# Ledger of designs, part 152: VH-VL binders against q0atu2

Target 1, 119 residues: q0atu2
Amino acid sequence: MLDKKARIRTSREYRNVFEKGKRLSGRFLIIYYVENALDNNRFGFITNKKIGMAVIRNRIKRQLRAIVREYQGQVKNKHDIVLVARAGIGKSSFEGMEKDYIAIMKKAGLFARNANKID
Short names: E, the ipSAE of ESMFold2; O, the ipSAE of OpenDDE; V2, 0.75 times the mean of E and O plus 0.25 times the DockQ between their complexes.

## First folded at step 7 (VH-VL)

Design va2 (framework fv_recibokibart; at its last look DockQ between E and O 0.45; V2 from the best seeds 0.00; counts 0 for: pae E 6.8 > 2)
Fold by OpenDDE, look of step 7:
Structure va2 (fold): chain C 119 residues (1-119), chain A 121 residues (1-121), chain B 108 residues (1-108)
Amino acid sequence: as target 1 above (119 residues)
Amino acid sequence: QVQLVQSGAEVKKPGASVKVSCKASGYTFTDYYMHWAKQAPGQGLEWIGEINPDYGDTNYNQKFQGRVTMTRDTSISTAYMELSRLRSDDTAVYYCARAKYYLSWDAFDIWGQGTLVTVSS
Amino acid sequence: QIVLTQSPGTLSLSPGERATLSCRASQSVSSKYLHWYQQKPGQAPRLWIYDASSRATGIPDRFSGSGSGTDFTLTISRLEPEDFATYYCQQYESSPYTFGQGTKLEIK
């Protein structure tokens, strides 16, 4: 799991991202992102019943956290980022999810210029 | 049909712990943060903390930090609040209440019926 | 933390009269994060006004909320017997999500 410092934890923090952040949609994910006043990034996740039963949702949650953790060091600092799982994500592979994450994060310009795992 | 049902009244000795439950029904448990509030006899409302039922992340009022623990069991849509090292001024009615964090407003729109916790020697 | 101060502490009025309840914040609160609750003895609080001026489901139109910045008001245009209760304002602007101390509306 992500470090406590790297997680959006409060409902108000989530609300801030949704209200003030930019929104980008990928195939399996929607991201909301906004600059924060911290020295670190924070990630949040939204998974609802539209993506499937509890077993599927739990799998998706674990996979999304794994993806975010893998690329965490390559994301530009000082951002709050919320990942919203889309309905079709339950039928996607891990590689498909990862590809979608990379694509949408690139589109958002959130990866550092010297990132070496995103190409 | 949307409701929060809390566990029954508790009587505890000073220094003991109490764990209050709040069972949600009629809605998707993980779509709302669960909040807890304290109301001492004849007094106003005091916010204790919140928990994200989907991931278990918590945020506590500093006043209760170190003594309160909020947890949840998603399989039965139930939230728990445990308060330890009880003292007489912990005597109060404790409420759970939900608040949406992915909607246009974040008010406490549904409340439990409350749980009376009495701390006496 | 944001402190909400309600006034008056107790308001004694008769049915048919107009009631004005004040909630003042120690710092600016967005209208979207200011809410009001009604509570009667022996019952849980009930959401009454949300987003400073929106009535919750089932709340009669004699109730209205207004205000911005640090000053918010709950108004009851014409009191009914069932309106006598304690009203709390609450802010969701920042943690901790504090309540006002309440205004008890009692029958004269």
Scores: ipSAE 0.907, ipTM 0.954, lowest interface PAE 0.5, mean pLDDT 95
Fold by ESMFold2, look of step 7:
Structure va2 (fold): chain C 119 residues (1-119), chain A 121 residues (1-121), chain B 108 residues (1-108)
Amino acid sequence: as target 1 above (119 residues)
Amino acid sequence: QVQLVQSGAEVKKPGASVKVSCKASGYTFTDYYMHWAKQAPGQGLEWIGEINPDYGDTNYNQKFQGRVTMTRDTSISTAYMELSRLRSDDTAVYYCARAKYYLSWDAFDIWGQGTLVTVSS
Amino acid sequence: QIVLTQSPGTLSLSPGERATLSCRASQSVSSKYLHWYQQKPGQAPRLWIYDASSRATGIPDRFSGSGSGTDFTLTISRLEPEDFATYYCQQYESSPYTFGQGTKLEIK
């Protein structure tokens, strides 16, 4: 589970990322990201009802949190990052989501150059 | 149908606490912020705070900091607001309201019916 | 915090008249974070106008919102009996997410 410091917590914080952040789309995910004034990263997660029933959306959120937690130490600091699940994500595997996350984070330039768990 | 149903009216003595519930239905509870607002008799609306029901993170109006606690139970899609050390000027109707999804996160598009809390000796 | 000042406090008009309700902010507010609510006695507020100028679902064309920066206006082109209520503006530019004190629109 992401600790409290690593979470986007307020609607204002989410707004800032959507308004001022950059956007990149992957196969199953969209990320929005912006520099923050902190010494750390913060992550947010959004699903919507187009993905499926509540049980499926909760599973997707849990899996995305696990993926982010696994790689968070390799993300360049000082960023607020929101992951938005695309409608087709319900048909993806955990491995598919993970690969998509790695690809879009690399494309965004958000992984540190010496990251240890990046393929 | 999307709706928010609040607990019933309460009468409390000064110094007591009150806990108001807000049960959500018709939407994914954990994907939307829940906000709380106060309306004293004959007065306008005052924002109390917000909770992210998914993580439980809160952000309170500093006026209420230290006296308000917002929690939730995701298994029953219910948000709670507890106000402690009640004073007579806490007499008000308390509303829960949902923040609109994604592109209009800040607009309160669905409101509960309100809960009257009366603080009297 | 951003203070929203609504004027007038009370506006007494007859059906068929035009109403203009003002909301001034103590600091600049992006139009997309300025919202209006209608409230009738004994009822919860209802979202009326969002993003300064967009009508919520089911809100009649006679309602229009405008403004930017620190000056926002809600206009009702021709008052109907059901329009007499209290109207609140709200900002989400910054926390705490404040409301104006309200303008009560009452029958003259």
Scores: ipSAE 0.043, ipTM 0.711, lowest interface PAE 6.8, mean pLDDT 88
ESMFold2 (binder alone), look of step 7: mean pLDDT 93; pTM 0.949

Design va3 (framework fv_recibokibart; at its last look DockQ between E and O 0.40; V2 from the best seeds 0.00; counts 0 for: pae E 7.7 > 2)
Fold by OpenDDE, look of step 7:
Structure va3 (fold): chain C 119 residues (1-119), chain A 121 residues (1-121), chain B 108 residues (1-108)
Amino acid sequence: as target 1 above (119 residues)
Amino acid sequence: QVQLVQSGAEVKKPGASVKVSCKASGYTFTDYYMHWAKQAPGQGLEWIGEINPDWGDTNYNQKFQGRVTMTRDTSISTAYMELSRLRSDDTAVYYCARGKYYLSWDAFDIWGQGTLVTVSS
Amino acid sequence: QIVLTQSPGTLSLSPGERATLSCRASQSVSSKYLHWYQQKPGQAPRLWIYDASSRATGIPDRFSGSGSGTDFTLTISRLEPEDFATYYCQQYESSPYTFGQGTKLEIK
């Protein structure tokens, strides 16, 4: 699990990202991202019932956390990033989800220039 | 049809703990933050904290930090607030309230009926 | 934290009169994050005005909210007997999401 400091925890923090952040849509994920005034990145997640039953949602949650954690050190600093799971994500493979995450984060320009494991 | 139903009144001794429940119905429990508020007898409202029911992340008022614990059981759409090391000034009615963070406004639009907690020797 | 100060503490008026309730913030609050609640004795608070000036569902037209920055107002154009209660303002600008101390509107 992500460190508490690396998580968006308050409803107001989520609201700030949605109000002021940029939006990009991938196949399985939508990301909202905005610069923060901190020295670290914070991640938030939205997984509503549209993505599937409880078992599916729990799986998706674990997978999203794993993906974010894996690439956390390669993301540019000082960003709040919210991942919104799209309805089709419940039928995706982990590899497909990871590929989508990488693609959308690249498109957003959020990976550091010297980042590895993203090719 | 959207409502929050809280557990019944509690009487506790100083130093004890109390756990109040708040069951949600009529809406998707995990799509809204759950908030808790305190109202001492004859006094105003005081915000205690919030919890993200989907992920379990909490944010507490510093005044209650270290004594309050908010949890949830998504399988039964129920939120819990536990207050430990009770003292006489914890005597109050405690409310749960639904808060929005997706939509254009973030007011507490749905409230529980309140739970009276009495702390007395 | 943002402190909300309501005035007056108690407002004594008669039915048919105009009521003006003030809520002052210790720092600027966006209109999107200023809300009002009504509470009657023995009942839970009820959302009354949201986003500073929007009436909640079922709230009569005689109620209106206004203001920006640090000064907000709840106005009741013509008081009805059922309007006598305590009104609280609340900010959602930043945590903790504080309430005002309330204004008790009582019948003269």
Scores: ipSAE 0.888, ipTM 0.948, lowest interface PAE 0.6, mean pLDDT 94
Fold by ESMFold2, look of step 7:
Structure va3 (fold): chain C 119 residues (1-119), chain A 121 residues (1-121), chain B 108 residues (1-108)
Amino acid sequence: as target 1 above (119 residues)
Amino acid sequence: QVQLVQSGAEVKKPGASVKVSCKASGYTFTDYYMHWAKQAPGQGLEWIGEINPDWGDTNYNQKFQGRVTMTRDTSISTAYMELSRLRSDDTAVYYCARGKYYLSWDAFDIWGQGTLVTVSS
Amino acid sequence: QIVLTQSPGTLSLSPGERATLSCRASQSVSSKYLHWYQQKPGQAPRLWIYDASSRATGIPDRFSGSGSGTDFTLTISRLEPEDFATYYCQQYESSPYTFGQGTKLEIK
């Protein structure tokens, strides 16, 4: 689970990311991201009803949190990042979601140099 | 259909507490902020606070800080607002409302029917 | 906190007339965070205009919102009997998220 300080906590913070942030789309995910004034990153997660029933949406959120937690040490600091699950993610594998996350984070330039290594 | 259904009217004595429930249906409960507002008889609307039902994080209007607690139970898609140390000026209709958190974070697009709380001795 | 002052407090007009409802903020509010609600007696409020000028689903085009900074307006070009209600503006610029005191639009 993500530390409390690594969470986007207010509706204003979410809106700031969507209004002022950059957007990149992958196969299963869209990310929105913007620099923040903190020393750390913050993450937010959005699913919608087009993904499937509530049980499926809750599972997807848990899996995305796990993926983010696994790679958070490789993410460049000072960013607010919102992950939006796309339709079709409910039929994806964990590995498929993970590969998609890695690809879009690399394309965004949000992973530190040598992000594929454990530093 | 998307709707918010609140618990029934309450009559309380000064010094007591009240807990109002707000059951969501027709949408993903954890994807939208839930807000609570107060409307005293013949008066306008006053924002009490908000809860992120996904993380459980809250943000309260300072006027109510220390007396209000917002919680949720995601297994039954229900939000709660508890107001303690009730006094006569807490007599009001209390509304829950869903925020348009993905497209318009702050606009309240779905409202509950309201819960009348009466505080009298 | 940001105070929203609506004027007039009560507006008495006849069907067919044009109504202009004012909302003034004590501090600048981004248009994306200024919203309007309609409330009829005994009912919950309903979202009417969001982001200063966008009509909520199903709201007739005789309603329009405009303004920026500290001055916002809701205009009804030609009043219908169903438009007589109380209208509230709301800001979501900064916490606490405040409402104006309302403008009651009543039939003359």
Scores: ipSAE 0.021, ipTM 0.685, lowest interface PAE 7.7, mean pLDDT 87
ESMFold2 (binder alone), look of step 7: mean pLDDT 92; pTM 0.947

Design va4 (framework fv_recibokibart; at its last look DockQ between E and O 0.59; V2 from the best seeds 0.00; counts 0 for: pae E 4.8 > 2)
Fold by ESMFold2, look of step 7:
Structure va4 (fold): chain C 119 residues (1-119), chain A 121 residues (1-121), chain B 108 residues (1-108)
Amino acid sequence: as target 1 above (119 residues)
Amino acid sequence: QVQLVQSGAEVKKPGASVKVSCKASGYTFTDYYMHWAKQAPGQGLEWIGEINPDYGDTNYNQKFQGRVTMTRDTSISTAYMELSRLRSDDTAVYYCARGKYYLGWDAFDIWGQGTLVTVSS
Amino acid sequence: QIVLTQSPGTLSLSPGERATLSCRASQSVSSKYLHWYQQKPGQAPRLWIYDASSRATGIPDRFSGSGSGTDFTLTISRLEPEDFATYYCQQYESSPYTFGQGTKLEIK
């Protein structure tokens, strides 16, 4: 799981990203992101009841955390980033979510030129 | 039906601890922060702190830091607030409240019924 | 921390009159972070107005909220008997998320 310093922790911190941040939508995900004053990135994850039953929502959160962890070393520093699962994400595969994440992070300019999995 | 149901009234002696529960139903427990507030008899509301039910991360009002612990059990959609080293001015009604923190507002839209904690010898 | 000062502390009026309740912040508060609650004795608070001016579900249109920066108001255009209660403002601009001390709206 992400270290405490790499997590958005308070309700106000989440709200700050939604209010001040830029928004980009992909097929399964929406990201909100804003530059922070830290030397590191922080990530947050949102699902809601529109996605499905608790089992489905828990699977999706677990998969998204795994994807973020896999690529976190290639994300430009000094950003707060919130991933919001879209209603249709329950029908996606892990690979589909991963490709969507890479695409929207590249579009946002948050990834290196050619993002790869960290070993 | 969306609701928050709190545990019953408690009577405690100074120096003891109290743990109040708040059971959520009718919504996705992990989508909302849970907040706790204090209201002493005849007084206004005071925010104690908040917990993210998904990760368990907490953020406490500095006034209560060191005496308050907020936890949760996601399997039964229940949040807890424990207050230690009780003193007589901790006598109050304690509320849990749900807070939305995304999509344009963060008001406390659902409140528990309150739990009276009385601290006396 | 941001201190919210409500005035007056007690407002004594009759049904049919107009009520204006004030909330002054010690620092600027974005309208998105200013909320109002109603509380009657023995009951939990109820969300009344959020984002300074938006009525919660089921709140009558005789209630209106306004203001920005450091000055916010809650107005009741024509008081009904059920409106007599204590009203609290709350800020969410920064932690700790403070409440005003309340305005008790009582029947004259």
Scores: ipSAE 0.245, ipTM 0.769, lowest interface PAE 4.8, mean pLDDT 88
Fold by OpenDDE, look of step 7:
Structure va4 (fold): chain C 119 residues (1-119), chain A 121 residues (1-121), chain B 108 residues (1-108)
Amino acid sequence: as target 1 above (119 residues)
Amino acid sequence: QVQLVQSGAEVKKPGASVKVSCKASGYTFTDYYMHWAKQAPGQGLEWIGEINPDYGDTNYNQKFQGRVTMTRDTSISTAYMELSRLRSDDTAVYYCARGKYYLGWDAFDIWGQGTLVTVSS
Amino acid sequence: QIVLTQSPGTLSLSPGERATLSCRASQSVSSKYLHWYQQKPGQAPRLWIYDASSRATGIPDRFSGSGSGTDFTLTISRLEPEDFATYYCQQYESSPYTFGQGTKLEIK
């Protein structure tokens, strides 16, 4: 799991991202992102009941955290980023989900120029 | 139909711990933060902390930091607040309350009925 | 933390009169993060006004909320017997999400 300091933890922090952040939609994910006043990035996740049963949602949560953790060192600093899982994500493969994440993050310009795991 | 039902009154000795439960029904438990508030006899409301039921992340009022632990069991849509090292000034009614953060206004729109915790020697 | 100060502490009025309750914040609070609750003895608080000026479901139109910045007001145009209770303001601008100390509206 992500370190405590790398997580959006409070409801007000989530609200700030949704209120002031930019929105980009991918095939399986929607991301909201906004600059923060910190030296590190924070990630949040929304996996509502539209995704599917609890077993499916739990799987998706684990997979999303794994993806974010894998690439977090390559993301530009000073951002709060919330990932919202879309309804179709329950039928996606891990590779498909990862590909979608990378595509959206690239489109948002959130990867560092020297990123080496996104090519 | 949407409601929060809390556990019954508790009587504890100083130094003991108490764990209050709050069962949610009529809505998706993981879509809302759960908050807890304290109200001492004849006094106002005091915010204790919040928990994200989906991921378990918590945010506590510094006043209670180190003594309060909030948890949840998503399988039964139940939130828990545990307060340790109890003292006489912990005597109060404790409320759970549902808070919105991405589905509308950020207010406590649903409250539990409250749980009286009495701490006496 | 943001401190909310309500005034007066106790307000004694008669049915039919106009009531004005004040909530002052120690720093600026966005209207979308200022809320009011009503509480009667032996009962849990109930959301009354949200986003400074929006009435919660089932709240009569004799209740109104207004204000911005650091000064907020709850107004009851014409008091009914059931309106006598304690009212609390609350901010959601920043953690901790503090309450005012409350205004007790009692019958004169």
Scores: ipSAE 0.899, ipTM 0.951, lowest interface PAE 0.5, mean pLDDT 94
ESMFold2 (binder alone), look of step 7: mean pLDDT 93; pTM 0.947

Design va5 (framework fv_recibokibart; at its last look DockQ between E and O 0.55; V2 from the best seeds 0.00; counts 0 for: pae E 9.6 > 2)
Fold by ESMFold2, look of step 7:
Structure va5 (fold): chain C 119 residues (1-119), chain A 121 residues (1-121), chain B 108 residues (1-108)
Amino acid sequence: as target 1 above (119 residues)
Amino acid sequence: QVQLVQSGAEVKKPGASVKVSCKASGYTFTDYYMHWAKQAPGQGLEWIGEINPDYGDTNYNQKFQGRVTMTRDTSISTAYMELSRLRSDDTAVYYCARGKYYWSFDAFDIWGQGTLVTVSS
Amino acid sequence: QIVLTQSPGTLSLSPGERATLSCRASQSVSSKYLHWYQQKPGQAPRLWIYDASSRATGIPDRFSGSGSGTDFTLTISRLEPEDFATYYCQQYESSPYTFGQGTKLEIK
């Protein structure tokens, strides 16, 4: 589970990311991201009922959290980042989600300079 | 049919605790922040705090910090607010309320029916 | 914390009249974080106006909200009998997310 300080905690914080942040779409994911005033990154995760039943949505959230946790040390600090699962994500593998995440985070320029070894 | 159904009225003695439940239906419980508010008899509304039902993260009004605990059980789409060390000025109706959108608006668009908590010796 | 002061405390008017309810904030509040609720006795509040000027679902167009910064207004152009209730403003600019003390709109 992500550390509590690495979570987007309030509805206003989510709203700030959607309203002020940049948006970038991948095959299975959309990210919204904006610089924050903290010394760390914070992550949020959104699924909806069109993805499937609650057990499927919970599995996808757990998988996305695991992916984010694996690479969070490589992410440039001071960003709030919200991951939105697309409806087609239910047919993806864990590895497919992971590759999509890496690609969109690289395209967004959110990995630190020393993160060039993750691809 | 989006609705929030709260547990029934309670009578408590000073020093006790109360735990109010709020069961959500008609929407994806984990996608919307849940808020709690207090309304003392004949008085206005006071925000107590909020919980992210997905992670369980909370943010409390400082007036209630140390006495309030907000939790949830996602398997039954239910939020809880527990208020400890009750005193007579905690006598109030307690509401749960859903944020209007999970990402863009924080107005409270769906409210529970309220739970009257009476604190008397 | 941001204090919201509503005026008047009680407003006595007749059906057909125009009502103007004021909400003043102790600090600037972005319009996107200023909301209005209606409450009748024995009932939960209901979202009425959000983001200062947007009507919630099903709210008649005789209700309008306006304002920015520290001064916000809820206007009812022609009162109907069903409009007599207590109205609260709320800010979501900063925690704690405070409400005004309410304006009771009562029939004269």
Scores: ipSAE 0.007, ipTM 0.652, lowest interface PAE 9.6, mean pLDDT 87
Fold by OpenDDE, look of step 7:
Structure va5 (fold): chain C 119 residues (1-119), chain A 121 residues (1-121), chain B 108 residues (1-108)
Amino acid sequence: as target 1 above (119 residues)
Amino acid sequence: QVQLVQSGAEVKKPGASVKVSCKASGYTFTDYYMHWAKQAPGQGLEWIGEINPDYGDTNYNQKFQGRVTMTRDTSISTAYMELSRLRSDDTAVYYCARGKYYWSFDAFDIWGQGTLVTVSS
Amino acid sequence: QIVLTQSPGTLSLSPGERATLSCRASQSVSSKYLHWYQQKPGQAPRLWIYDASSRATGIPDRFSGSGSGTDFTLTISRLEPEDFATYYCQQYESSPYTFGQGTKLEIK
C-alpha cells in the first residue's frame, strides 16, 4: 500500500487536481496530473459505480494501487496524480490495466528518463 | 430521498469516549467525502474533519487532532466519528454532512439531523 | 487557517425590509469556495447559497449572494417571516474548512 504521504487525502486536494491539472485518457484509465509544491508525488484514485459492483470496484482499487506502487519510483517527482477508472476497466486484465497506465504516463511525460521497468 | 441519519443522543462522563454513526442512503456512499461538524449549545458551527469513504483517508481539524477518529463501513454506507477523552466543552450537537469534491460544487448539501452528546460528571 | 468574520452578529429587521449580511475572510477566497447556510433553532443547517452567488435548490430568488476576494455578501431583497434565522458563511478554499461565527437575523 502507498504510504500516507504518497496519497491524496483531502477533498480539496482532489479538487485542485481536477481544476488545475491536465487530463489524459487511456483505454481503461483517465489521469489528471498537476505539479505540487512538495518533493514527493501523491496519488489519488476514483472508482465509481459505473465500473461495476462493489466486488469489482474493490478488485480494481487493489490493482490500481499495486500498479502505482510498482512504478512510483520511476515517476517524476512533485506531482499530484489522480487515476479515474473508466467503465471498461472491470473487464480488463491486470496486464491490460498496467499497460494502459504505462502508456498514459508515458504520454504525459511523467516517467523519469532513467526508468527501467517500462518499455 | 438522499439523506443522512445519525445515531441517538449520548450521555457520557468526562474521560470517556463516544462514537456517533451516520448512515447514508439515496446516493453512492463512496462518491462523496463525509464531513463532521460540532455545534456547542447556542454557538456556531465548527468543522471537525473529513473522510474519504472509498479509501478511508482522513483529514482532521488540528483542534481535534489526537482525540477524533473517523471511520466508515462501506458495506452499510455508514460513517463513524469517535471522540475520546471527553470533557465538558465537548457537549454539543454533532452533525455529519455530505461534501462534493470532484464533479460538482464543494459545499455540504446534505446534513444529518444531528446527535446531541452531553458530557457531565 | 482562514478566519471568516460575519457582521453584524445580530440583525433586527421587520418583514418587507432589505437585509444585508457580510462575510469577511482573513485571506482571499475564490468565489467557488464560499458558501452560505441557513439554520433555524432545533434544526440542522441547510445549504442556502453555494459558489458565492448560486442559490441552492428551492431557495427563493429574493436571496442573492455576491462578492469576491475577501468580502462576500448575502442579501435578502424583501424579508419574509420564514427568513428569520441564523446564517453562516463557510470557506472551502483550504483546510480546515472554517465557518463564520454566524449572523442571527431576528424580527424587530
Scores: ipSAE 0.891, ipTM 0.948, lowest interface PAE 0.5, mean pLDDT 94
ESMFold2 (binder alone), look of step 7: mean pLDDT 93; pTM 0.949

